VHH binders against q07589. Designs and how they scored, part 15

Target 1, 356 residues: q07589
Amino acid sequence: MSRILVIGAGGVGVITALSLWLKKESDVSLVVRSDYDRVLKHGYTIESCDYGRLEGWRPHHIYSSVEDAASAADNQGYNYIVVTTKNIIDGPVNSRVSNIIRPVLEKNKELHGPQLTTHILLVQNGIDIEKEIWAEFPREQYRYTVLSGIQLIGSTKIGSGHISQVGQDHLSCGAFDPQDAAAIQAANDFVRMYSNEGQNFVEFDPRVRYSRWKKLLYNAAINTSTALVGLDVPRCLEFGVNKKSTEIEVFHPAMREIIAIAASEGIIIEEEFITMFTEITRKKVFKPSMCVDCEKGQLMELEVILGNPIRIAKRNGVATPTLSILYNLLVLVQAKLKERKGLLKFDEKTATLVDE

## First folded at step 4 (VHH)

Design t2 (framework vhh_gefurulimab)
Fold by ESMFold2-Fast, scan of step 4:
Structure t2 (fold): chain B 356 residues (1-356), chain A 121 residues (1-121)
Amino acid sequence: as target 1 above (356 residues)
Amino acid sequence: EVQLVESGGGLVKPGGSLRLSCAASGFTFSRYYAAWFRQAPGKEREFVSAITSGGRTYYADSVKGRFTISRDNAKNSLYLQMNSLRAEDTAVYYCAATYSGEWFTYSGDYWGQGTLVTVSS
């Protein structure tokens, strides 16, 4: 039986653990931080459009830290590490994905050496999110694969130990390195273990980089714009000049820039996705994840959604006027959030940012 | 085992033409996206042109209308025809191949050693 460690107990992570647990093909461990005591005593209350209502639910194992989970994997290790936390590159060093997974990767290496391959599944937004892992864990020293999870789910933690899922659980899982046969096999195995017929939709993704660029048409244009102004998508569209300026001068130009960047590395995204993504959300009164994060005072996934695309554009000679203005304004919003959280200090007497 | 070998670089005058070749071996070239990148002295490596396994082509704005990328899958070869060369085209040109069009990854990417192109009067 595959041993799976899910890191991140937000709406996505808890539903991920639930789906794996319901399938009964894996041993599921979940890292629960702020809600650990509540979940240990009372379990989770889950209201899911796919899985129904559950009271007192727990996965097979719960841990208060990644370190505790790693220590508990005596003699077996973990076959999969599923990372569902926000990927905030410019956040605290301890929140970096490579630092989060390190205790598990080191323990697996200690216990099994080359006998156990650890499959790291990143259920996170953005482009180039796998490169940090490849850079921090040399292939000569560690035996692992890196898998992409693209999740299209509307799941929110509405209270301590309480999850509400109102958007269908849809997961696409594939290999970041399309030449890695072990990664391809691991992705297919995860799809099998995650699939719950009639309740969710999960598929193997043969074109990970295409799928991530395609999702960035929405994330880099709409999540970003809504986060900047604090409005849902229909309000952004209706409040524009003549009810047209937002889509014509902000959303569509940003999407076209993403298409141009993807094309610069050989990936074609069909122009009809611009119209489709705009229209599918026109009458859905909801705030995208980056907008919600900003409103809750949480750091945004800015670098993986805009920073990395813009760096690729600069390297490949692609102009990004719309994406660059969105990025630079959101850098200021991110700095405001960091200052409010005590992660950034400004000296009003000297009018300067306080360096260490 | 797996390798990409560039050739055809050299000295050429402004307004001149040059054809670069890249020979692939050790893998099934026909299934791969292929591209040319260049790196000028003191600058970062930049994209020049790409061609998909199906023959679809892409160009950096600075080379559009002047450069033509092509491939010959039967000969496991990639080509770059460079016309109307300018001083700013002076760089080491690199051949690259990836299965899914992924560039700049640590694994699955195949890169050549580069060939120098100098454009001077």
Scores: ipSAE 0.000, ipTM 0.139, lowest interface PAE 17.9, mean pLDDT 86

Design t3 (framework vhh_gefurulimab)
Fold by ESMFold2-Fast, scan of step 4:
Structure t3 (fold): chain B 356 residues (1-356), chain A 123 residues (1-123)
Amino acid sequence: as target 1 above (356 residues)
Amino acid sequence: EVQLVESGGGLVKPGGSLRLSCAASGFTFSRYAAAWFRQAPGKEREFVSAITSGGRTYYADSVKGRFTISRDNAKNSLYLQMNSLRAEDTAVYYCAAGLWYDESTYPTEYDYWGQGTLVTVSS
């Protein structure tokens, strides 16, 4: 039976652990930080559109930290590490994905050496998110694969130990390196273990980089714009000049720039997706995740959604006027959030940034 | 080809009951949320009831306690049991199906629509 460690106990992480637990084909461990005491004593209250209502639910194992999970006396290593946390590469160093997973990779290496391959599944937004893992963990020293998880789900923590899932659990899982046979096998195995027929939808993704660029048509254009202005998608569309400037001058140009960047590395995204992604939420009164994060005072996934695409564009000679203005304005929004959290300091007497 | 086909509409007296059905084809119905909307003459299309892929139900305040939504995934069908009907329930009733988008927010998406079935409540 596969041993799986889920890191991140937000709406996505808890439902991920629940789906694996319900299938009965894996031993599921969950890292729970802020809600640890509540969950240890009372379990989770889950209200799921796919899995029903559960009271007092727990996975097989609960840990208050990744280090505790790695060091557990009953831990014979983990076959999968599923990372569902936000990927905030411009946040605190100890919150970097590579630093979060390091205790598990080191312990797995110590316990099993070359006999155990650790499969790292990144259920996170953005492009080039796997490259930090490859850079920080040399393949000659560590045995692992990196898998992509693209999640379409509406799941939120609405209280301590309380999860509400109102959007279907839809996961696409594949290998970041399409030539890595072990990664492809691990992705297919994860799909099998995650699948609950009639309750969720999960599929193997044979074109991970294509899928990630395609999702960025929405994330880089719409999540970003809504986060800047604090408005839902229909308000952004209706409040534009002549009810057209937002889609014509902001959303569509940003999406076209993403298509151009993907094309610069040999990935063609069909232009019909510009219309599809613009229309998909036109009449749905909802705020995308980046907008919600900003309103809650939480740091945004800015670098993996805009920073990395723009860096690829500059490397390949692709112009990004719309993405660059969105990025530079959101850098200021991110700095405001960091200042409010005490992560950034400004000296008003000298009018200068301190602790940069 | 994706299709949603409504049936069961008709003329009924105030206080009566009707059961609407919606037959889905051309897609995996069990993985979609489904809903009933209605449109009265001269009015905007309004939400009536929804059922998620997992079976959770939602109702507009005007129909709570009177209407019951249900689904049968084996038959690719959606139902609306309407009891204690009132003249103001008179409308064309539409079946809709959609996927959810975004991990942190509930964006009910209805990409597929039926052609509608007329319900008339009068003496």
Scores: ipSAE 0.000, ipTM 0.131, lowest interface PAE 17.3, mean pLDDT 86

Design t4 (framework vhh_gefurulimab)
Fold by ESMFold2-Fast, scan of step 4:
Structure t4 (fold): chain B 356 residues (1-356), chain A 122 residues (1-122)
Amino acid sequence: as target 1 above (356 residues)
Amino acid sequence: EVQLVESGGGLVKPGGSLRLSCAASGFTFSKYYAAWFRQAPGKEREFVSAISSGGRTYYADSVKGRFTISRDNAKNSLYLQMNSLRAEDTAVYYCAARYWGESFTPSEYDYWGQGTLVTVSS
C-alpha cells in the first residue's frame, strides 16, 4: 500500500485525503494545523456533492505539523507528498513549498537513502511552481519526482473541521518533466489510487504545461480581477460599463495575453476557451479563491498566477499591458495584506518602506 | 456562438424506442463532459445520463439498462438511445455540456440546449 502524506487541510486537501481513504488502496496521513484540536477530538464534518455526508471522519493518521508527520514516518517513509497549500513565493520564507516539504524529504533520505523515491504532487495553481523544488533539492542527493495536480473542484472550509464541496472533484495528474518515466508511472499510479468510479473524474495528464497555461486563462484574468475589486464573477460582469466592459476590456485581453505567452513557448491554446472561461461562472454567484483569500486577509498566490507568466513574457518578448496592470495593482493589495499581518512596515514619519 | 441543438423527440408508445441527438457548435465539444437531463411538467430538472470526454458513462438508476449514451467527437454530437420507454419517461430532454469534470447537478453545467419533447403515451 502506498503511504501518502497530504499537506494542507483546506477544502482541496481534505477532499483529496477523503477520496484516497475511500478507495482503500493507500495509507493516508493529513497535516491539519488550525483545526487540529477539533479534528483530533471530533473528526471532520464533510458535505460533498461527490462523496456524500460524513460526520466524525478522519483519515488513517492526522498530524499537527509536517515535522510531526515526518518523525512519525517510521522506517517506511512516504511514497507521495501531496501539497495542497497555497503557493505564496513572496510570503514568509517558512511558507515556501520547498521549506514546507523539507522535513519529509530529509527524513526519507535519512531512513532510506536512495532506496525510496518520494513523489511530490503539487495540487497548486500557477506556472513554474516545480522549478523551486528542483533548485532546492539536488537530484543527486534526493530521490524524488515532481507531479502536477490540477483540480477543478469547488471545495471550501466553511467552519472548523467543516468542509463543503459543491463543485465536482476533477483531478488531472501528470509529470512536470514529460520525459521522466518514473514520474509518469507515479502519476498513473496516483490516478488509480485516487479514482472512485461514479463519484469523481481523475485522468492522467500527458500535457502538464498546456493544462497549466489553460487554467491560467481563468486564474490570471478572473481570480485576479475579482480579488482586486472584492466582487463575485457575476457582479464583475453585470457592473461593467453597458454590462460588457469587464469581459471585453479586462477578462478577454488578459486571457489573450496568456494565450500569447503560452504560444511564445510553443503551446497553442484554443481561442474558444476565452468564451468558455468567461461564461462558466457568469450566472454562478461565486468568488474565486484569490478573492476569498484577500477578503479573509490572507496573502494571494500572486507570483505563481501573474508574476511568473509576466516574467516568461518579458524573456520571450510578449507584450502584457493588461496582465501587468492587474499584477502591479495586486502587488499593492498584497503589500496592504502584508502590512496588516506585520510582515511589512511603513514609517509614516519619513513616508518610506522600512527595508528589513 | 456556443450552441447545443437537440433533435429526435416525439410521441412513442410504451415499450417503444427513440434516439435523441445533440449537435454542438462554437466550442471544442470533445473536451467536455456531456449529459442528458430531463424535466417533466411541474418537476425539477433531473439527471438521466452522462459521458466523459474519455467515454466513461453514467446512468440514473431509473434508466440503467434501457438507455445508452454515446458521443461522436468527429461530428461534435451526443446521442441517447432510449429503449423500453415508459410513461414516466415523458419529459423535455436537455443536452448539456460541462468543462470542469463530472457533475449530476443541473446548475453546474456550462452550456444547455433548448430541449426536445419526448411523450410516451398510448
Scores: ipSAE 0.000, ipTM 0.236, lowest interface PAE 16.3, mean pLDDT 88

Design t5 (framework vhh_gefurulimab)
Fold by ESMFold2-Fast, scan of step 4:
Structure t5 (fold): chain B 356 residues (1-356), chain A 123 residues (1-123)
Amino acid sequence: as target 1 above (356 residues)
Amino acid sequence: EVQLVESGGGLVKPGGSLRLSCAASGRTFSRYAAAWFRQAPGKEREFVSAITSGGSTYYADSVKGRFTISRDNAKNSLYLQMNSLRAEDTAVYYCAATYTGEWYLSPDEYDYWGQGTLVTVSS
């Protein structure tokens, strides 16, 4: 039986652990930080459109830290590490995905060496998120694969130990390296272990980079714009000049720039997706995740959604006037959030950033 | 890790041909996208040609129709066949590889680099 460690106990991570637990084909461990004491004693209260209502639910194992989970592996290690945390490249060093998973990779290496391959599944937004793992963990020293999880799920933590899921659990899982046979097999195995017939939709993704660029049509245009102005999608569309300027001058140009960047890598995304992604939430009054993060005073996934795409565009000679303006204004919003959290210091006497 | 070693550079007359080779050491070269970059005196490294892990090929406009990139995964090797060479092709040529399996115009996107091989096109 596969041993799976889920890191991140937000809406996505908890539902991920629940789906794996319900299937009964894996041993599920969950890392729970702020809610640890409540969850250890009382379990989770879950209200799910796919899985129903549960009280007092918990996976097979709960740990307060990744380090504790790694230490408690009882000489067996983990077959899968599922990372569902926000990917904030410009945040604190200890929050970097490579640093988060390091204790598990080191312990698996010590205990099992060549006998255990660790499959790292990144259920996170953005492009080029796998590169940090390949750079930080030399393949000669660590036996692992890196898998992509693209999740279209409306799941949020609405209180301590309380999860509400109102959007269906739709997961696409594939290999970041399309030539890695072990990663392809691991992705297919994960799809099998995650799938619950009649309750969720889970598929193997044969085109990971295509799927990630396609999702960026929504994330880089709509999550970003809504986060900048603090409005839900229908308000952004209705409040525009003549109820048209937002989609014509902001959303559509940003989406076209993403399509152009993908095309510079040989990946073609059909123009029809511009219309599809603009319309999909036109009449649904809710705020995308980046907008919610900003309003809660939490750092945004800015670099993986806009920073990396713009860097790729510059490398490939693609112009990004709309994405660059959105990015540079959101860099200021991110700095404001960092200052509020004590991660950035400004000296008002000298009117300068304190770089130390 | 992948280590890259270029060979095949030298002096050639305008209109001549050269074939550059890049030998990769490491476990699975076929998983990487690979590219050739060049650096002329006083200039930045610029893109010449790339081949993805899937075998798709891409060329800079200045070399399209004259240069051909190819790979032999069984031999862990990358090649650049250069025909109809011009004085402006004079540069140090670098072999590069990236984990992503996809190609990029910018050198900053590639994880591994060879030491370079000098190509001089002169009468």
Scores: ipSAE 0.000, ipTM 0.131, lowest interface PAE 19.8, mean pLDDT 87

Design u1 (framework vhh_8fcz_2)
Fold by ESMFold2-Fast, scan of step 4:
Structure u1 (fold): chain B 356 residues (1-356), chain A 120 residues (1-120)
Amino acid sequence: as target 1 above (356 residues)
Amino acid sequence: QVQLVESGGGLVQPGGSLRLSCAASGFTFSRYAMNWVRQPPGKGLEWVSGISGSGGRTYYADSVEGRFTIIRDNDKKMVYLQMTSLKTEDTAVYYCAKLYSEWDLTYDYEGQGTQVTVSS
């Protein structure tokens, strides 16, 4: 039976743990931080379009920190670490994925050496999110694989210990390194353990980097623009000059730049997807995740959605005028959020940023 | 293997009607939103309509709202597009497309297409 540690108790993480728990093929541990006391005593209240209403639900094990979860695995270790937290590269050091998972990787290495391969599944948006893990944990010293999880779900935490899921649970799981046979096998094994026929859909993703670039057509153009202005998608489209400037001068150029960057890596995304993705959003009154994060005062996944694409573009000689202006304005929005949270300090007497 | 097979296209006069059909196989049909998209001659893909996995929600492009109706039959694994008051501007190859998520708008697979020609 696989031992699985889910890190992140937001809408995605809790539903991920629930799906694994319902399948009854794994031992599921969940790291719960702010809601720990409530969940330990009373469990989760879940209202799910796929799984129904549950009261007092909890996975097999609940821990208040990754360190506690690692210590509790004293003789067994974890086969999978599933990371569902927001990937905020420019946030606090403790929020870096490599720092979050380190206690588990070190404990697994100590307990089993090369006999246990730890499978790190990143259920997070963006491109190049796996590179920090490869850089921080040399593959000569650590036995692990890195897996991609694209979770296409509408699930949010609406109160302490309370999850509302209104969009279908769909997970695509694959290997970041398409030549890593162990990663491919681990991804297929995860798909089997996650699958609940008639309730969710999960599939193996044979083209992780393609899938991530394709999703960025939407995330880098629409999530970003809506976050910047605090409007839902239909309002962004209707409020534009002559009801056309947003799609013609902002969304479509940003999407074309993403396609050009992907092409510079040998990944072809048909230009027709630009119009397709824009039209699908035209009549859906909803705010994308980055916009919701801003409204909640939470830091945005800015670097993995815009920063990394722009850095790839610069290395490959691809021009990004639209993405760059969106990025630089959102850097200011991110700084505003950091200042509000006490993570950034400005001295009004000297009119300067206080250096760390 | 995911397979989508469109049918029902043809030549029709302006103001006429057609019903397009899409037969789906290779996936759990009721779990996915389904869409109709079209490609007019010399133009890019245009999203036309979408329907949620349960059929409880439907969406339409401004150009077709009030004229087209999207329907699904989960037992038969079919999605349909009922087109009325057809215009010459509706001339296109129509494709059935599986959408993974209504929240992140990721397409999985397009079908082979069916040609609709509206001409006098």
Scores: ipSAE 0.000, ipTM 0.224, lowest interface PAE 12.5, mean pLDDT 86

Design u2 (framework vhh_8fcz_2)
Fold by ESMFold2-Fast, scan of step 4:
Structure u2 (fold): chain B 356 residues (1-356), chain A 121 residues (1-121)
Amino acid sequence: as target 1 above (356 residues)
Amino acid sequence: QVQLVESGGGLVQPGGSLRLSCAASGFTFSRYYMNWVRQPPGKGLEWVSGISSSGGSTYYADSVEGRFTIIRDNDKKMVYLQMTSLKTEDTAVYYCAKGYSGEWFTYGDYEGQGTQVTVSS
């Protein structure tokens, strides 16, 4: 039986743990932070369009921290670490993905040495998110693979221990390194363990980088713009000049810039996806995750959605006028959020940034 | 075991109409987003239209908006493409493709020979 640790108990993480638990092919552990006491005593209340209504649900094991999960007395190591937390590269150092997973990788190494390969599945938005893992954990010292999880689920925590899922549980899982046979096998094994016929959809992704660039057409154009203005997608479209300026002069140019960046590294994305992604939420009152994060005072996944694409563009000589304006304005929004959280300090007497 | 069988293509004059059909089997049809994609002679695959699992949301490429209508019948496990005001540029082999949540699909997520649509005098 595969031992799987799910890190992150938001809407995505809880449903991920539920799907694995329902399949009965893995031993499922979930790291629950702020809701730990409630969930340990009463379990989760889940209202799912795919899995139905559950009361008092819990996975096989619940831990209050990653460190506790790693140090559990009966822990025989984890085959998979599933990371569903937000990837905030510019956030606190202790919240970096590499730092979050480190206790588990160290404990697996201590217990099994080279006999156990740990499969790290990043169920997170953005491009180049795997590179930090490769940089921080030299393959000479650690035995692991890095897998991509692209989730299209509409799932949110609406109260302590209470999850509402209104969008399909849809996961694409593949290997960040397409030449890594162990990663490809691990991704296929995860798809099998996650699949619940008639309830969810999960598929092996043979083209991870293509899929991530394609999703960025939506994330880099629409998540970003809605976060800037605090409006749902239909309002952004209807409130534009002549009900057209938002899509023609903001969304579509941003999407075309993403297509140009992907093309600069050999990945071709069909222009028809611009129309598809614009229309998908035109008549649905929907606020993308970045917009919701801003409204809740939470830091945005800014660097993995805009920062990294723009850095790739600069290296490859691709112009990004629309993405760069969106990025630089959202850097200010991110700084405002950091200041409110005490992560950034401003001295009003000198009118200067103070962070030292 | 996923099978998609397209039909309804043929030769039609510019301005004409055709209805394409796709019969699905081997998966829980009512749970999946469905797409129509086409391949013009000597060119790559192009996304044409998509429909949500319930049929409540439909999407179209700009080139076919207002001319084509996608519908589905979950009880019969069928998806249809009603094509009107056909243009010579619509000449292609049409495939239906199993997809997901509506943000995207894979061009390889289909099986079958497709159905040929030729718009010519």
Scores: ipSAE 0.000, ipTM 0.351, lowest interface PAE 10.7, mean pLDDT 87

Design u3 (framework vhh_8fcz_2)
Fold by ESMFold2-Fast, scan of step 4:
Structure u3 (fold): chain B 356 residues (1-356), chain A 121 residues (1-121)
Amino acid sequence: as target 1 above (356 residues)
Amino acid sequence: QVQLVESGGGLVQPGGSLRLSCAASGFTFSRYAMNWVRQPPGKGLEWVSGISWSSGSITYADSVEGRFTIIRDNDKKMVYLQMTSLKTEDTAVYYCAKGTDYFWEGYFDYEGQGTQVTVSS
């Protein structure tokens, strides 16, 4: 059986661990931080539209840190590292994905030498999220693949040890490098281990970069706008001038800019997806994950959803007036959250940001 | 605000060695890739070498591969360029450059004041 370590115990991570556990083809370990004591004693309470109601559920193993999980890997190590944490590249250095996974990757290398291949599955939003792993772990020293996981799921942690899933578990898993045969095989193997017929939908993704740009039509236009104003999607659409300004002047221009950036890389996304993503939550009172993060006082996935797209646009000569305004206003929201958390200091006597 | 101060340049004979230093301040040094770029007299900027924030990835321009070594010290907020087997073609002003993001792909949003390297008999 494959040994799988899931890092991140939010709505996505817990459901990921549950699906793998239900399939009975994996030894599942979950890293639980803030809820560790509660979950260790009482397990999870899960209300899932796909998997039903569970009380006292836990995966095969629970650890309070990645370091503890790495230490407990014994002589077998981990075949998969599934990262479901928020990817906040402008956050604390120790929260970087490469730093989070490093203890496990080093332990796998130590136990099995350079011949053990570790499959790193990033179940995270955004574009170019794989590049820091390639940059930080030289392929000559580490044997690994990097896999993309795209979840089209509505799953939220509503309390300590309590998960609510209201959108179907739909996972697309593929290789970030479409020429990496080992990554393609690992993705197909994960799809097989994750699949629970009649309960979820999981598929191999042959076009990872296309799929990620396509999802950014929603994330870069709607997650961002709702986070900025603190409203659910139907309220954003209905509260607009003449019930039209939000979609016509904000959502659709942002989506068209994403399409233009993808096109600058040779990836074509059809205009019908603008309508699809605008309509998919129009009549569902739903707050996207970035909006929920802001309400909880947690840092946003700002750089991977807007920062990286805008940097690609600048590199390729694509104009981004709408995305740039959303980005620069959300940079201020992010700074406000950092200041509240003590990660950013402002000197009111000099009216100046305290430099590091 | 962001400040990069290069030092260690000078006059050296062909085949000689020099070590350049760059002191960084005004940003979270450990979050950004660092680069060395150079500008020969009357020519544009040429990227020389890059190093990721953790030193996990290092890359060099073909023209300097095997002759130059880039090193960083995050605790001291320093990046260095050790140059050996210097050629007359290496004559340039050398700049330390902060990446526009966390990778060294030839994009930089800030460069320092520069330090002159002259390779001549």
Scores: ipSAE 0.000, ipTM 0.350, lowest interface PAE 12.5, mean pLDDT 87

Design u4 (framework vhh_8fcz_2)
Fold by ESMFold2-Fast, scan of step 4:
Structure u4 (fold): chain B 356 residues (1-356), chain A 121 residues (1-121)
Amino acid sequence: as target 1 above (356 residues)
Amino acid sequence: QVQLVESGGGLVQPGGSLRLSCAASGFTFSKYYMNWVRQPPGKGLEWVSGITSSGGRTYYADSVEGRFTIIRDNDKKMVYLQMTSLKTEDTAVYYCARGLWYDETTYFDYEGQGTQVTVSS
């Protein structure tokens, strides 16, 4: 029986824990932060298009912190750590993925050494998100694999302890290192444990880096542009000059730049996806997640969606005029959010950052 | 390669019934959420109903709840819309649409040619 720790109790994390719990092939622990007291006393209210309506639902174990979950694991450890939190590289140091998972990896190393391999599944947007883990936790000292989870799901927390899922749970799970046989096996095992007969769609992803670059066609062009202007996708398309400038001069150039960067790494993304991703929300009054984050005053996943692609482009000699202007303007939006949160201070008398 | 072919539309009196059919081909039908959407004269597309890949869950727009039933047959690669208690406001071209879930949204990446439903006396 696999022991699985889910970190992040938003719409994605709670549904992930529910699917694993319903399959009855794993022991499921969930880290719940802001809603801990409510969930501990009353459980979750879940309204799911795949899993039905549940009242008072709880996974097998609930913890208020990763540190508490790691301590409670005792001599058994965790086979999987599923990270569903936002990946905000430029945010507070304690929110970094490597720092979030550290208590579990240190405890597993201390108690089990080479006898237990911990599989770290990152259900997060972006490219190169696994590299921080490999850099921070040397393979000769820690026994682990890193897995990619790409979720296409419409699930949100609509109140304390209340989850609404209106989009089908579709998960693609694979190994970041395509040569790591243990990671490939762990991904296939996770697909089996996550799969629920006819209720969700989950598949093994044999081409993780391809899938992540492909998703970036939408995230790096549309999530970013909508976040910058605070408009839904149809408004962005209709409000453009002659109802054409947004798709022709912003979305399509940004997508073509992503395709060029992927190609510089030997990954070919079909040109048909430019049209598909432009059209998928043209008639849906919908704000992508980055736009919603900005409106809620939450920091954006800026570095993993734009920063890392641009850094790869520079190393490989790929020009990114459209992505770079979007990135540099969104750096200002991110700074505005940080200032509002007290994470950045500006001195109006000297017209400089406090740290000058 | 992907094709959706609707049939079953026609002229019907208010209070009447019709059953629309959609034949799917060129993809693994049992893995996709399916929808019915409609376009009334002079208006935009409006979503009518959806059914999960297994058929275990169905969803309806408020305007048709209790009057329409969506059904699927994965072996035959068919999705159906059983319409009862039809109103003049239900007059529209009805399209079968393949659903795609993407980051808090549902999008239809393929739709058929449509079938005309006219409700009049």
Scores: ipSAE 0.000, ipTM 0.228, lowest interface PAE 14.1, mean pLDDT 87

